# VH-VL binders against q39962, part 15

Target 1, 193 residues: q39962
Amino acid sequence: DPTDGFTEVPLTEDNFVIQKPYDKPLNDRYSYKNGIRRLWVYENDKPFKVGSPTRPRTEIRIKGHDYSSGVWQFEGQVHVPEGTSGVTVMQVFGAVNKATALQLRVYNGDLKSYKSNSVATDIYNKWLRVNVIHKVGKGEITVFINGQQKLVVNDDGPAEHYFKCGVYAAPDGSSNYMESRWKNIKLYKSDNK

## First folded at step 4 (VH-VL)

Design s2 (framework fv_ucenprubart)
Fold by ESMFold2-Fast, scan of step 4:
Structure s2 (fold): chain C 193 residues (1-193), chain A 119 residues (1-119), chain B 108 residues (1-108)
Amino acid sequence: as target 1 above (193 residues)
Amino acid sequence: QVQLVQSGAEVKKPGASVKVSCKASGYTFTDYYYMAWVRQAPGQGLEWMGLIYPSGGSTWYAQKFQGRVTMTRDTSTSTVYMELSSLRSEDTAVYYCARGFYDEWFDLWGQGTLVTVSS
Amino acid sequence: EIVLTQSPDFQSVTPKEKVTITCQASQSIGDYLLWYQQKPDQSPKLLIKYASESFSGVPSRFSGSGSGTDFTLTINSLEAEDAATYYCQQYDSYPDLTFGGGTKVEIK
């Protein structure tokens, strides 16, 4: 199991910052009900901050446990409704020369690293368990889907890092409507890996 | 390696304008970082002046500086400029550029440019 | 505008002593508070983000606490290299950012 050898780092609602279109109240683009967090945007929504050139997002930014060293792991279960495409659903933030070390994106029912390597196929309308391990000392990010290793990439560090999940419209284009649902979001750390 | 390098010290007369440059290197200048300008008068605290997004050129100026400050960028040279007009003796300060993103923190600062306004 | 008030303006401290600096916001800013260190003739350096989270490479003797309107920066055991002016900054009202007035810490 990807979590073997890791210790869970407790998360509360205080650790979840919702980044949403600046002109929308929270409940117009986010809901949390019965353990399931639903995040959505439309392709023509405003960016997170006034004047930002970024595309629309509604993302959970996990705060309180940013890292620049050690071995950290994100875990969550994600459900992407059919019709959502051209969207980042999870990211590892921070790199030396760019904003992100990893983005997991959905294109036509396939989950990919940015626009290239397929991590999982035919993902629509199913719950997927996603684990992402960042070994900062090795410069390595590993992605597991349903407990199986699917991707290993370089982290392009060093930098200050954190995890995000939700929906963030891809720069190359997106569907009109984008949605992801998340449950059982957890953070783990390994002290000597 | 990531760095911001600012232009050299300036001495100006009251009523003149000054244009300070800040050259970025080691990162994608047009990525979704913003560049802020912060000044510090001798022996005084930090004062935020405004910011620019190099990717689109969008700017936001602090109320105190609206009408006197202009921020621009040149994407071909990865350089941000801050021009302050109608200079007064109270504008004597070290002017810093600083890189930020997601409206969180300034993780990289230029070395500062001393602007002296004297008669 | 959100005003940040730092206290004290100045303190002279013996090495190894605990230093406490406060920052009060004129209205609630949640956890959207940063702490910077500025040594003489140098640019500011980020120490603490989200009120209580240490930035990478910052010594463990620095810690931040608080939320809402009352925030504290603590240096648990002052070293000679910590002689500097410390500033808080809020980012709750982006794009209107505000710095506190600063606290100068000198070694006795």
Scores: ipSAE 0.309, ipTM 0.774, lowest interface PAE 4.0, mean pLDDT 90

Design s20 (framework fv_ucenprubart)
Fold by ESMFold2-Fast, scan of step 4:
Structure s20 (fold): chain C 193 residues (1-193), chain A 120 residues (1-120), chain B 108 residues (1-108)
Amino acid sequence: as target 1 above (193 residues)
Amino acid sequence: QVQLVQSGAEVKKPGASVKVSCKASGYTFTDYYYMAWVRQAPGQGLEWMGLIYPSGGSTWYAQKFQGRVTMTRDTSTSTVYMELSSLRSEDTAVYYCARGGYYDEWFDLWGQGTLVTVSS
Amino acid sequence: EIVLTQSPDFQSVTPKEKVTITCQASQSIGDYLLWYQQKPDQSPKLLIKYASESFSGVPSRFSGSGSGTDFTLTINSLEAEDAATYYCQQYDSYPDLTFGGGTKVEIK
């Protein structure tokens, strides 16, 4: 199991910051009911910040445990409705030469690292367990889907890092409507490299 | 090696304009970072002026400076410019550029500052 | 505009003493507050984000606390290299960012 050798770092609601279109009240793009967090946007929504050239998002930014060293792991279960495409659903933030070390994106039912490396296929309308381990000292990010190792990539250098999940419209285009649902979001840390 | 290098000190007369440059190096200039300008009069505190997004050129200016400040960028040289017109003695200050993240509004990288002196 | 009021304006402090600097916001800003350190003739340096999280490399003697309208930066045991002016900054009202007036800390 990807969590073997890790210790859970407790998260509360105070650790979840919702980044959403600046002109929308929270409940217009986010809900949390019965353990399930639903996040959605439309392709023509405003960006998170006034003036920003970024595309629309509704994302959970995990705060309180930003890291620049050590071995950290994100865990969550995700459900992507059919029709959602051209969207980032999970991020490892922080890199020297770009904003993110990793983005997991959905394109036509396939889950990919950015637009290239496929980590899962035929993901629509079912729950997937996603684990992402970042070994900062090794410069390595490993992705597990349903407990199976699917990807190992370089993190592209030192930065303050954190995890995000939700929906973030891809820069090359997206479906008109984008949605993801998340449950059992957890954070882990290990002192073993 | 990520750094911001600003142009040298300037002495201007009241009514003149000054254009300060800030050259970025060690990171992708147009990649998920905005450039902000903050000034500091001698012995005084930090004052927010505005920001520019190098990727699209979009700008946002503090109300106090609207009509007098213009921020531009040159993506070929990874340089941001801040031009302040109709200078007054009260504009005597050190002008800083600072890099901010699109999601995280803190300034993690600062230029060395440019002293602009306005006197007759 | 959100106004940040820092207190005190100035402190002259004996080495090893505890220093407390406060920042009060004119309206609630949640925990969207930063603390900076500025040494003479130098650019500001980030110390604290989200009111209480230390940036990488910041000595453990620095800590931040507070939420809403009342915030505190504490230096548990002042060292000579800590002589500087300290500023709070809010980012709740982006892109209309504001700084506090600053607190100058000098060594006796």
Scores: ipSAE 0.532, ipTM 0.845, lowest interface PAE 2.9, mean pLDDT 92

Design s21 (framework fv_ucenprubart)
Fold by ESMFold2-Fast, scan of step 4:
Structure s21 (fold): chain C 193 residues (1-193), chain A 120 residues (1-120), chain B 108 residues (1-108)
Amino acid sequence: as target 1 above (193 residues)
Amino acid sequence: QVQLVQSGAEVKKPGASVKVSCKASGYTFTDYYYMAWVRQAPGQGLEWMGLIYPSGGSTWYAQKFQGRVTMTRDTSTSTVYMELSSLRSEDTAVYYCARSGYYDEWFDLWGQGTLVTVSS
Amino acid sequence: EIVLTQSPDFQSVTPKEKVTITCQASQSIGDYLLWYQQKPDQSPKLLIKYASESFSGVPSRFSGSGSGTDFTLTINSLEAEDAATYYCQQYDSYPDLTFGGGTKVEIK
């Protein structure tokens, strides 16, 4: 199991910051009920910050445990409704000359690292268990889907890092409506470097 | 090394304009960062002036400075400018530039400051 | 405009003593509060983000607490190098930001 050798770092609601279109109240683009967090945007929604040229998002930013060293792991179960495409659903934030070390994006029912490496296919309307391990000392990020290793990539250099999940419209285009649902979001740390 | 280097001290007369520069190095200037200007009058606290997104050129100014402040950037020299017009003696202050991340809204990197003195 | 009120304005403290600085917001700002340290003739340095999270490299003697309208910065055992003015800043209304008036801490 990807969590073998890791210790869970407890998360509470205070560890979840919702980044949303600046002109929308929280409940217009986010809900949490029955253990399930639902995040959605429309392609013509406003960006997170006033005047920003970035595309719309509703994302959970995990706060309280930003890291620049060590071995950290994100875990979550994700459900992407059919029709959602051109959207980032999970990020490892922080890189030397760019915002992110990793983005997992949905394109036409496939889950990919950015636009290229496929980590899962035919994902619509199914719960997937996603685990992402970042070994900062090795500069390495490993992605597991349903407990199986699917991707190993380099993290593109030192930075302060954190995990995000939700929906963030891709720069190359998206569906009109984008949604992801998340449950059992957990954070882990290992003393092994 | 990541740093912000500001232009030198200025002495101006009331009614003049001043343009302070802030040169970024050690990171991609047009990446996901905001540049802010904050001033501090002698013996006083910090005061927010405004923000520029260097990649796109968008600006946001504090209400107190609307109509008097202009923030610009030159991507070829990785430099942000803050111009303050119609100077008054009350504008005597150290002017700081500071960088914040696009996604994280705190200022973790600051220039050394530029003293602007407005006197007759 | 969100107004931040810091207390006290000034305190003179013996080394190794505990220092407590408060910051009160005119309206609720959640956890969107920063703490900075500024030494004479130097630029501010970020200490605390999200009201209670230490920034990278900040000594463990610095801690932040509070939420909503009432916030505290604590230095649990003052060192000589901690003589500085401390400022709170809110970012709840980003990009419309506000600083507190500052608290000057001097060593006896």
Scores: ipSAE 0.012, ipTM 0.633, lowest interface PAE 8.6, mean pLDDT 90

Design s22 (framework fv_ucenprubart)
Fold by ESMFold2-Fast, scan of step 4:
Structure s22 (fold): chain C 193 residues (1-193), chain A 118 residues (1-118), chain B 108 residues (1-108)
Amino acid sequence: as target 1 above (193 residues)
Amino acid sequence: QVQLVQSGAEVKKPGASVKVSCKASGYTFTDYYYMAWVRQAPGQGLEWMGLIYPSGGSTWYAQKFQGRVTMTRDTSTSTVYMELSSLRSEDTAVYYCARYYDEWFDLWGQGTLVTVSS
Amino acid sequence: EIVLTQSPDFQSVTPKEKVTITCQASQSIGDYLLWYQQKPDQSPKLLIKYASESFSGVPSRFSGSGSGTDFTLTINSLEAEDAATYYCQQYDSYPDLTFGGGTKVEIK
């Protein structure tokens, strides 16, 4: 299991910052009910920051355990409804040469690293278990889907890092409506290299 | 390496304008970053002046400087400019450019001393 | 406009003593508060984010607390290298970003 050798780091609601269109109250683009967090945006929503040309998002930013060293792991189960496409659903933030070290994006039912490497296919309307391990000392990020290793990439150098999940419209275009649902979001840490 | 390098010290007369430059290197200038200008008068605190989004050129100025400050950028040289007009002696300060990354200022220029005297 | 008021403006502290700096916001900002350290003739350095979370590499003697309108930065045991001016900054009202007036800490 990807969590073998890791210790769970407790998360509470206080560790979940919702980044949403600046002009929308929280409940217009986010809900948390029966253990399931639902995040959605429309392609013409406002960006998170006033005046920014970035595309719309509703994302959980996990705060309280940002890191620049060590071995950290994000875990969550994600459900993407049919019709959602051109959207980042999970990211590892922080890189020396770019904003993110990793983005997992949905394109036409396939889950990819940015627009290139597929990590899962035919993902619509089913729960997927996503584990992402970042070994900072090795400069390496490993992605597991349903407990199986699917991707290993370089993290592109040192930065202050954290995990995000939800929906963030891709810069190259998206569906009119974008939604992801998340449950059992957990954070882990290992003392191993 | 990632850095911000500012233009050299300036001495100006009251009523003049000054334009300070800040050249970015080691990262994609037009990516997710905002650039801010923050000044510090001798022996005084930090004072935020405004933000520019280099990718789109959008700007936001602190109310105190509205009408006197203009922020611009040149994407071909990865450079941000801050121009302050109608200079007064109380505008004597070190002017910093700073990269606003996500939710905080994570990278600062070395500062540019602007002295306003007759 | 959010105004941040720091106190005290200045304190001279004996080595190894505890230093407490407060920052008061004119309206609630949740926990969207940063603390910076600025040494003479240097650019500011990040210390604390989200009112209470330390940035990587920051010595454990620095801690932050508070939420809403009242925030505190504590240096548990002052070292000589900690002589600096400390600033709070809010990021709740983006794009309007404001700093507190600063607290200068000197070694006796």
Scores: ipSAE 0.454, ipTM 0.808, lowest interface PAE 3.3, mean pLDDT 91

Design s23 (framework fv_ucenprubart)
Fold by ESMFold2-Fast, scan of step 4:
Structure s23 (fold): chain C 193 residues (1-193), chain A 120 residues (1-120), chain B 108 residues (1-108)
Amino acid sequence: as target 1 above (193 residues)
Amino acid sequence: QVQLVQSGAEVKKPGASVKVSCKASGYTFTDYYYMAWVRQAPGQGLEWMGLIYPSGGSTWYAQKFQGRVTMTRDTSTSTVYMELSSLRSEDTAVYYCARGYYDDYWFDLWGQGTLVTVSS
Amino acid sequence: EIVLTQSPDFQSVTPKEKVTITCQASQSIGDYLLWYQQKPDQSPKLLIKYASESFSGVPSRFSGSGSGTDFTLTINSLEAEDAATYYCQQYDSYPDLTFGGGTKVEIK
């Protein structure tokens, strides 16, 4: 299991910052019911910050455990409704020469690393377990889907890192409506020896 | 290797304009970063001037500097510019450029500063 | 406009003693507050984000606390290298960012 050898880092609601269109109240783009967090945006929504050229998002930014060293792991279960496309659903933030070390994006029912490497196919309307391990000392990020290793990439250098999940419209275009649902979001760390 | 390098010190007369450059290297200039300008008069605190988004060229200026400041960028040289016109003696300051993230708005990388002295 | 008021404006402290710096906002800013350290003739360095979260590489003797309108930066055991001016900055009212007036900390 990807979590073998890891120790869970407890998360509370104070560790979940919801980044949403600046002009929308929280409940217009986010809900949390029965353990399930639902995040959605429309392609014509405003960005997170006034004047920003970023596309619309509603994302959970995990606060309180940013890291620049060690071995850290994100875990969550995700459900993407049919029709959602051109959207980032999970990020590893921070890199030397660009903003993110990894983005997992949905394009027409397929989960990819950015627009390139496929990590899962036919993902619509089912729960997927996503584990992402970042070994900072090795410069390596490994992605597991349903417990199976699907991707290994370089992290593109040292930075302050953190994990995000939700919906963030891709720069190259998106569906009119974007939604993802998340449950059992957990954070882990390990001694890298 | 990730750094911001600013142009050298300037001495200007009252009423002149000054244009300070800030050259980025070691990262993707047009990725999800903005470039901010912050000044500091001798012995005084930090003062926000505004920002520019290199990817689209969009700018936002603090009210105090509206009408006198212009921020631009050149994507081919990964350089941002801050031009301040109608200089007064109280504009004597060190001018810093600083990189911020679209997602969380902290300044993680700063230029070395450019001293602009306005004297008759 | 959100105004940040820092106190004290100056403090001279014996090495190893605890230093407390306060930043008060004119209205609630949640926890959207940053703390910076600036040494003479140097650019500012980020110490704390989200009012209480340490930035990478920052010594553990630095800690931040508070939310809403009242915020504190604490240096648990002052070292000689900590002589600097400290600034708070809010980012709740983006794009209208505001810095506090600064607190200068000197070693006795």
Scores: ipSAE 0.592, ipTM 0.842, lowest interface PAE 2.5, mean pLDDT 91

Design s24 (framework fv_ucenprubart)
Fold by ESMFold2-Fast, scan of step 4:
Structure s24 (fold): chain C 193 residues (1-193), chain A 120 residues (1-120), chain B 108 residues (1-108)
Amino acid sequence: as target 1 above (193 residues)
Amino acid sequence: QVQLVQSGAEVKKPGASVKVSCKASGYTFTDYYYMAWVRQAPGQGLEWMGLIYPSGGSTWYAQKFQGRVTMTRDTSTSTVYMELSSLRSEDTAVYYCARGYYEDWYFDLWGQGTLVTVSS
Amino acid sequence: EIVLTQSPDFQSVTPKEKVTITCQASQSIGDYLLWYQQKPDQSPKLLIKYASESFSGVPSRFSGSGSGTDFTLTINSLEAEDAATYYCQQYDSYPDLTFGGGTKVEIK
């Protein structure tokens, strides 16, 4: 299991910052019911910040445990409804040469690293367990889907890093409506380098 | 190495304009970053002026500077410019450029500063 | 506009002593507060983000606390290299960012 050798870092609601279109109240683009967090946007929604050139998003930004060293792991279960496409659902933020070290994006039912490597196919209307391990000292990010290793990439550190999940419209285009649902979001750390 | 390098000191007369440059290197200039300008008059605190998003060129200016400040960028040289017009003696200050992330507003990288002196 | 008031304006401190600097916001800003250090003739350096999270590379003697309207930066044991002016900054009211007036810390 990808969590073997890791210690869970407790997360509370105070650790979840919801980044949403600036002109929308929280409940218009986010809900939390029965352990499930639902995040959605429309392609023509406003960006997170006034004046920003970024595309629309509703994302959970995990705060309180930003890191620049060590071995950290994100875990979550994700459900993407059929029809959602051209959207980032998970990020490892922070890199020297660019904003993100990793983005997992959905394109036509395929989960990919940006627009390239597929890590899972036929994902619509199913819960997937996503684990992402970042070994900062090695400059390495490993992605597991349903407990199986699917991808290993180099990070572009050093940088301050954190994890995000939700929906963030891809720069190359998206479906009119984008939604993801998340449950059992957890953070882990290992003292081993 | 990631750095911001600013143009050299300027001496201007009241009523003139000054254009300060800030050249970025070691990172993707047009990625998830904005560039901010902050000034500091001699012996005084930091004062927010505004920001520019290099990717699209979109700007926001603090109310105090609206109508006098213009921020632009050249993506081919990874350079941001801040032009302040109708200079007054009160505009004498060190002008800093600073890099911020689109999601957060902390400035993790600062230029060395450019002293602009306005005197008659 | 959100106004940030820092206290004290100045303090002279014996080496190894604890330094406490406060920043008060005119309205609640959650935990959207940053702390910077500016040494003489240098650009500011980020110390603390989200009111209490240390930025990478910052010595453990620096810590931040508070939420809402009252915030504190603490230097647990002052070193000679810590002689500087310290500034708070809020980012709750984007795009209208505000800095505090600064606190100058000198070594006795």
Scores: ipSAE 0.443, ipTM 0.794, lowest interface PAE 3.2, mean pLDDT 91

Design s25 (framework fv_ucenprubart)
Fold by ESMFold2-Fast, scan of step 4:
Structure s25 (fold): chain C 193 residues (1-193), chain A 119 residues (1-119), chain B 108 residues (1-108)
Amino acid sequence: as target 1 above (193 residues)
Amino acid sequence: QVQLVQSGAEVKKPGASVKVSCKASGFTFSDYYYMAWVRQAPGQGLEWMGLIYPSGGSTWYAQKFQGRVTMTRDTSTSTVYMELSSLRSEDTAVYYCARGYYDEWFDLWGQGTLVTVSS
Amino acid sequence: EIVLTQSPDFQSVTPKEKVTITCQASQSIGDYLLWYQQKPDQSPKLLIKYASESFSGVPSRFSGSGSGTDFTLTINSLEAEDAATYYCQQYDSYPDLTFGGGTKVEIK
């Protein structure tokens, strides 16, 4: 299991910052019921910050455990409804010459690393367990889907890192409506390299 | 090493304009969300002036500086510029550029450029 | 405009003493508060993000706390190198960012 050798770092609601279109109240783009967090946006929604050229998003930004060293792991279960496409659903933030070290994006029912490197196919309307391990000292990010290793990539150099999940419209275009649902979001740390 | 390198000190007369440069070293502007300008008059606190998104060129200026400040960039040289016109003695200050990560915080600051406005 | 009020304006402190600096916002800003250190003739350096999270490389004697309108920066045991002016900054009302007036800390 990807979590073998890791210690869970407890998360509370105080560790979840919801980044949403600046002109929308929280419940217009986010809900949390019965352990399931639903996040959605429309293609023409406003960005997270006034004046920002970034595309619309509703994302959980995990705070309180940003890291620049060590071995850290994100875990969550994700459900993407059919029709959602051109959207980032999970990120490892922090890089030298770009914003992110990793983005997992949905394109036409396939889960990919950015615009390439498919990690899962035919993902619509079912729960997937996603684990992402970042070994900072090795500069390496590993992605597991349903407990199976699917991708190993290099990170993009030293930075403050943190994990995000939800929906963030891709720069190359998206569906008119984008939604993801998340449950059992957990954070882990390892003392072993 | 990543750093921001600013142009050297300037002495200007009232009514003149000054253009300060800020060059990224060890990284590119293409993937960063914004670059900010903050000034500090002698013995005073930090004062927000505005920001530019280097990839698209979009700008926002604090109300106090609207009409006098212009922020631009040159992506080929990884440089942002801040031009302040109609200078007054009250504009004597150290001008800083800073890199903002995804609309959250400034983690990298230039060394500052002293602009002195005197007759 | 969100106004940030820092207290005290100035503090002269013996080595190893605990220092507490307060930042009060005119309206709720959630956790969207940063703390900076500025030494004489130097640029500001980020210490704390999200009100309470230490930035990489910052000594453990620095800590931040608070949410909403009331925030505190604490230096648990002052070292000589900590003589500086400290500023809070909010980023809740982006793009209209605001700095506090600063708190100057000197060693006795």
Scores: ipSAE 0.369, ipTM 0.792, lowest interface PAE 4.2, mean pLDDT 90

Design s26 (framework fv_ucenprubart)
Fold by ESMFold2-Fast, scan of step 4:
Structure s26 (fold): chain C 193 residues (1-193), chain A 119 residues (1-119), chain B 108 residues (1-108)
Amino acid sequence: as target 1 above (193 residues)
Amino acid sequence: QVQLVQSGAEVKKPGASVKVSCKASGYTFTDYGYMAWVRQAPGQGLEWMGLIYPSGGSTWYAQKFQGRVTMTRDTSTSTVYMELSSLRSEDTAVYYCARGYYDEWFDLWGQGTLVTVSS
Amino acid sequence: EIVLTQSPDFQSVTPKEKVTITCQASQSIGDYLLWYQQKPDQSPKLLIKYASESFSGVPSRFSGSGSGTDFTLTINSLEAEDAATYYCQQYDSYPDLTFGGGTKVEIK
């Protein structure tokens, strides 16, 4: 299991910052009910910050445990409804010369690393367990889907890092409506190496 | 290395204009959110003046400086400019450029440019 | 505009003593508050984000607390290198950003 050798770092609601279109109240783009967090946006929604050139998002930014060293792991279960496409659903934030070390994006039912490498196929309307391990000292990020290793990439150098999940419209285009649902979001750390 | 380098000190007379530059290096200029200008009069606190998004060139100015400040950028040289017109003695200050880290905080600052306004 | 009021304006403190700096906002800003340290003739440096989270490399003696309108920066055991002016800054009303007036800390 990807969590073998890791210790869970407790998360509470205080560790979940919802980044949403600046002109929308929280409940217009986010809900939390029966353990399931639902996040959605429309392609023509406003960006997170007034004046920002970024596309619309509703994302959970995990705060309280930003890291620049060590071995850290994100875990969550994700459900993407059919029709959602051109959207980032999970990020490892922070790199030397760019915003992110990793983005997992959905394109037409396939989960990919950015626009390129397919991590999982035919994901619509199913719960997927996603584990992402970042070994900062090795500059390595590993992605597991349903407990199976699917991707290993190099990170892009030292930065303050954190994890995000939800929906963030891709820069190259998206569906009119984007939604993801998340449950059992957990954070882990390894003291081994 | 990642840094912001500002133009040198200026001495101006009241009523003149000053244009300060801030050159970014070591990162993709258009990808890191906004660039802001913050000034500090001698012995005083920090005062936000405004910001510019290098990617699109959109600007937002503090109300106090609207009508006197203009912020521009040159993407080919990774440089942001701040021009302040109708200078008064109270505009004597160190002017800093600062990078907004993906719309969150100022994580990188220039060394500052002293602008002295005197007759 | 959101006004940030810092107190005190100035503290002269013996080494190893605890320093407490307060920042009060004119309206609720959640936890969208940053703390900066500025040494003479230098640019400001980030210490704390989200009112209570330390940046990497910031000594553990620095801590932030508070939410809403009342915020505190604490240096639990002052070192000589901590002589500086400290500023709070809010980003809740982005793009209209404001700084507190600053608190100058010097060593006795």
Scores: ipSAE 0.482, ipTM 0.821, lowest interface PAE 3.3, mean pLDDT 91

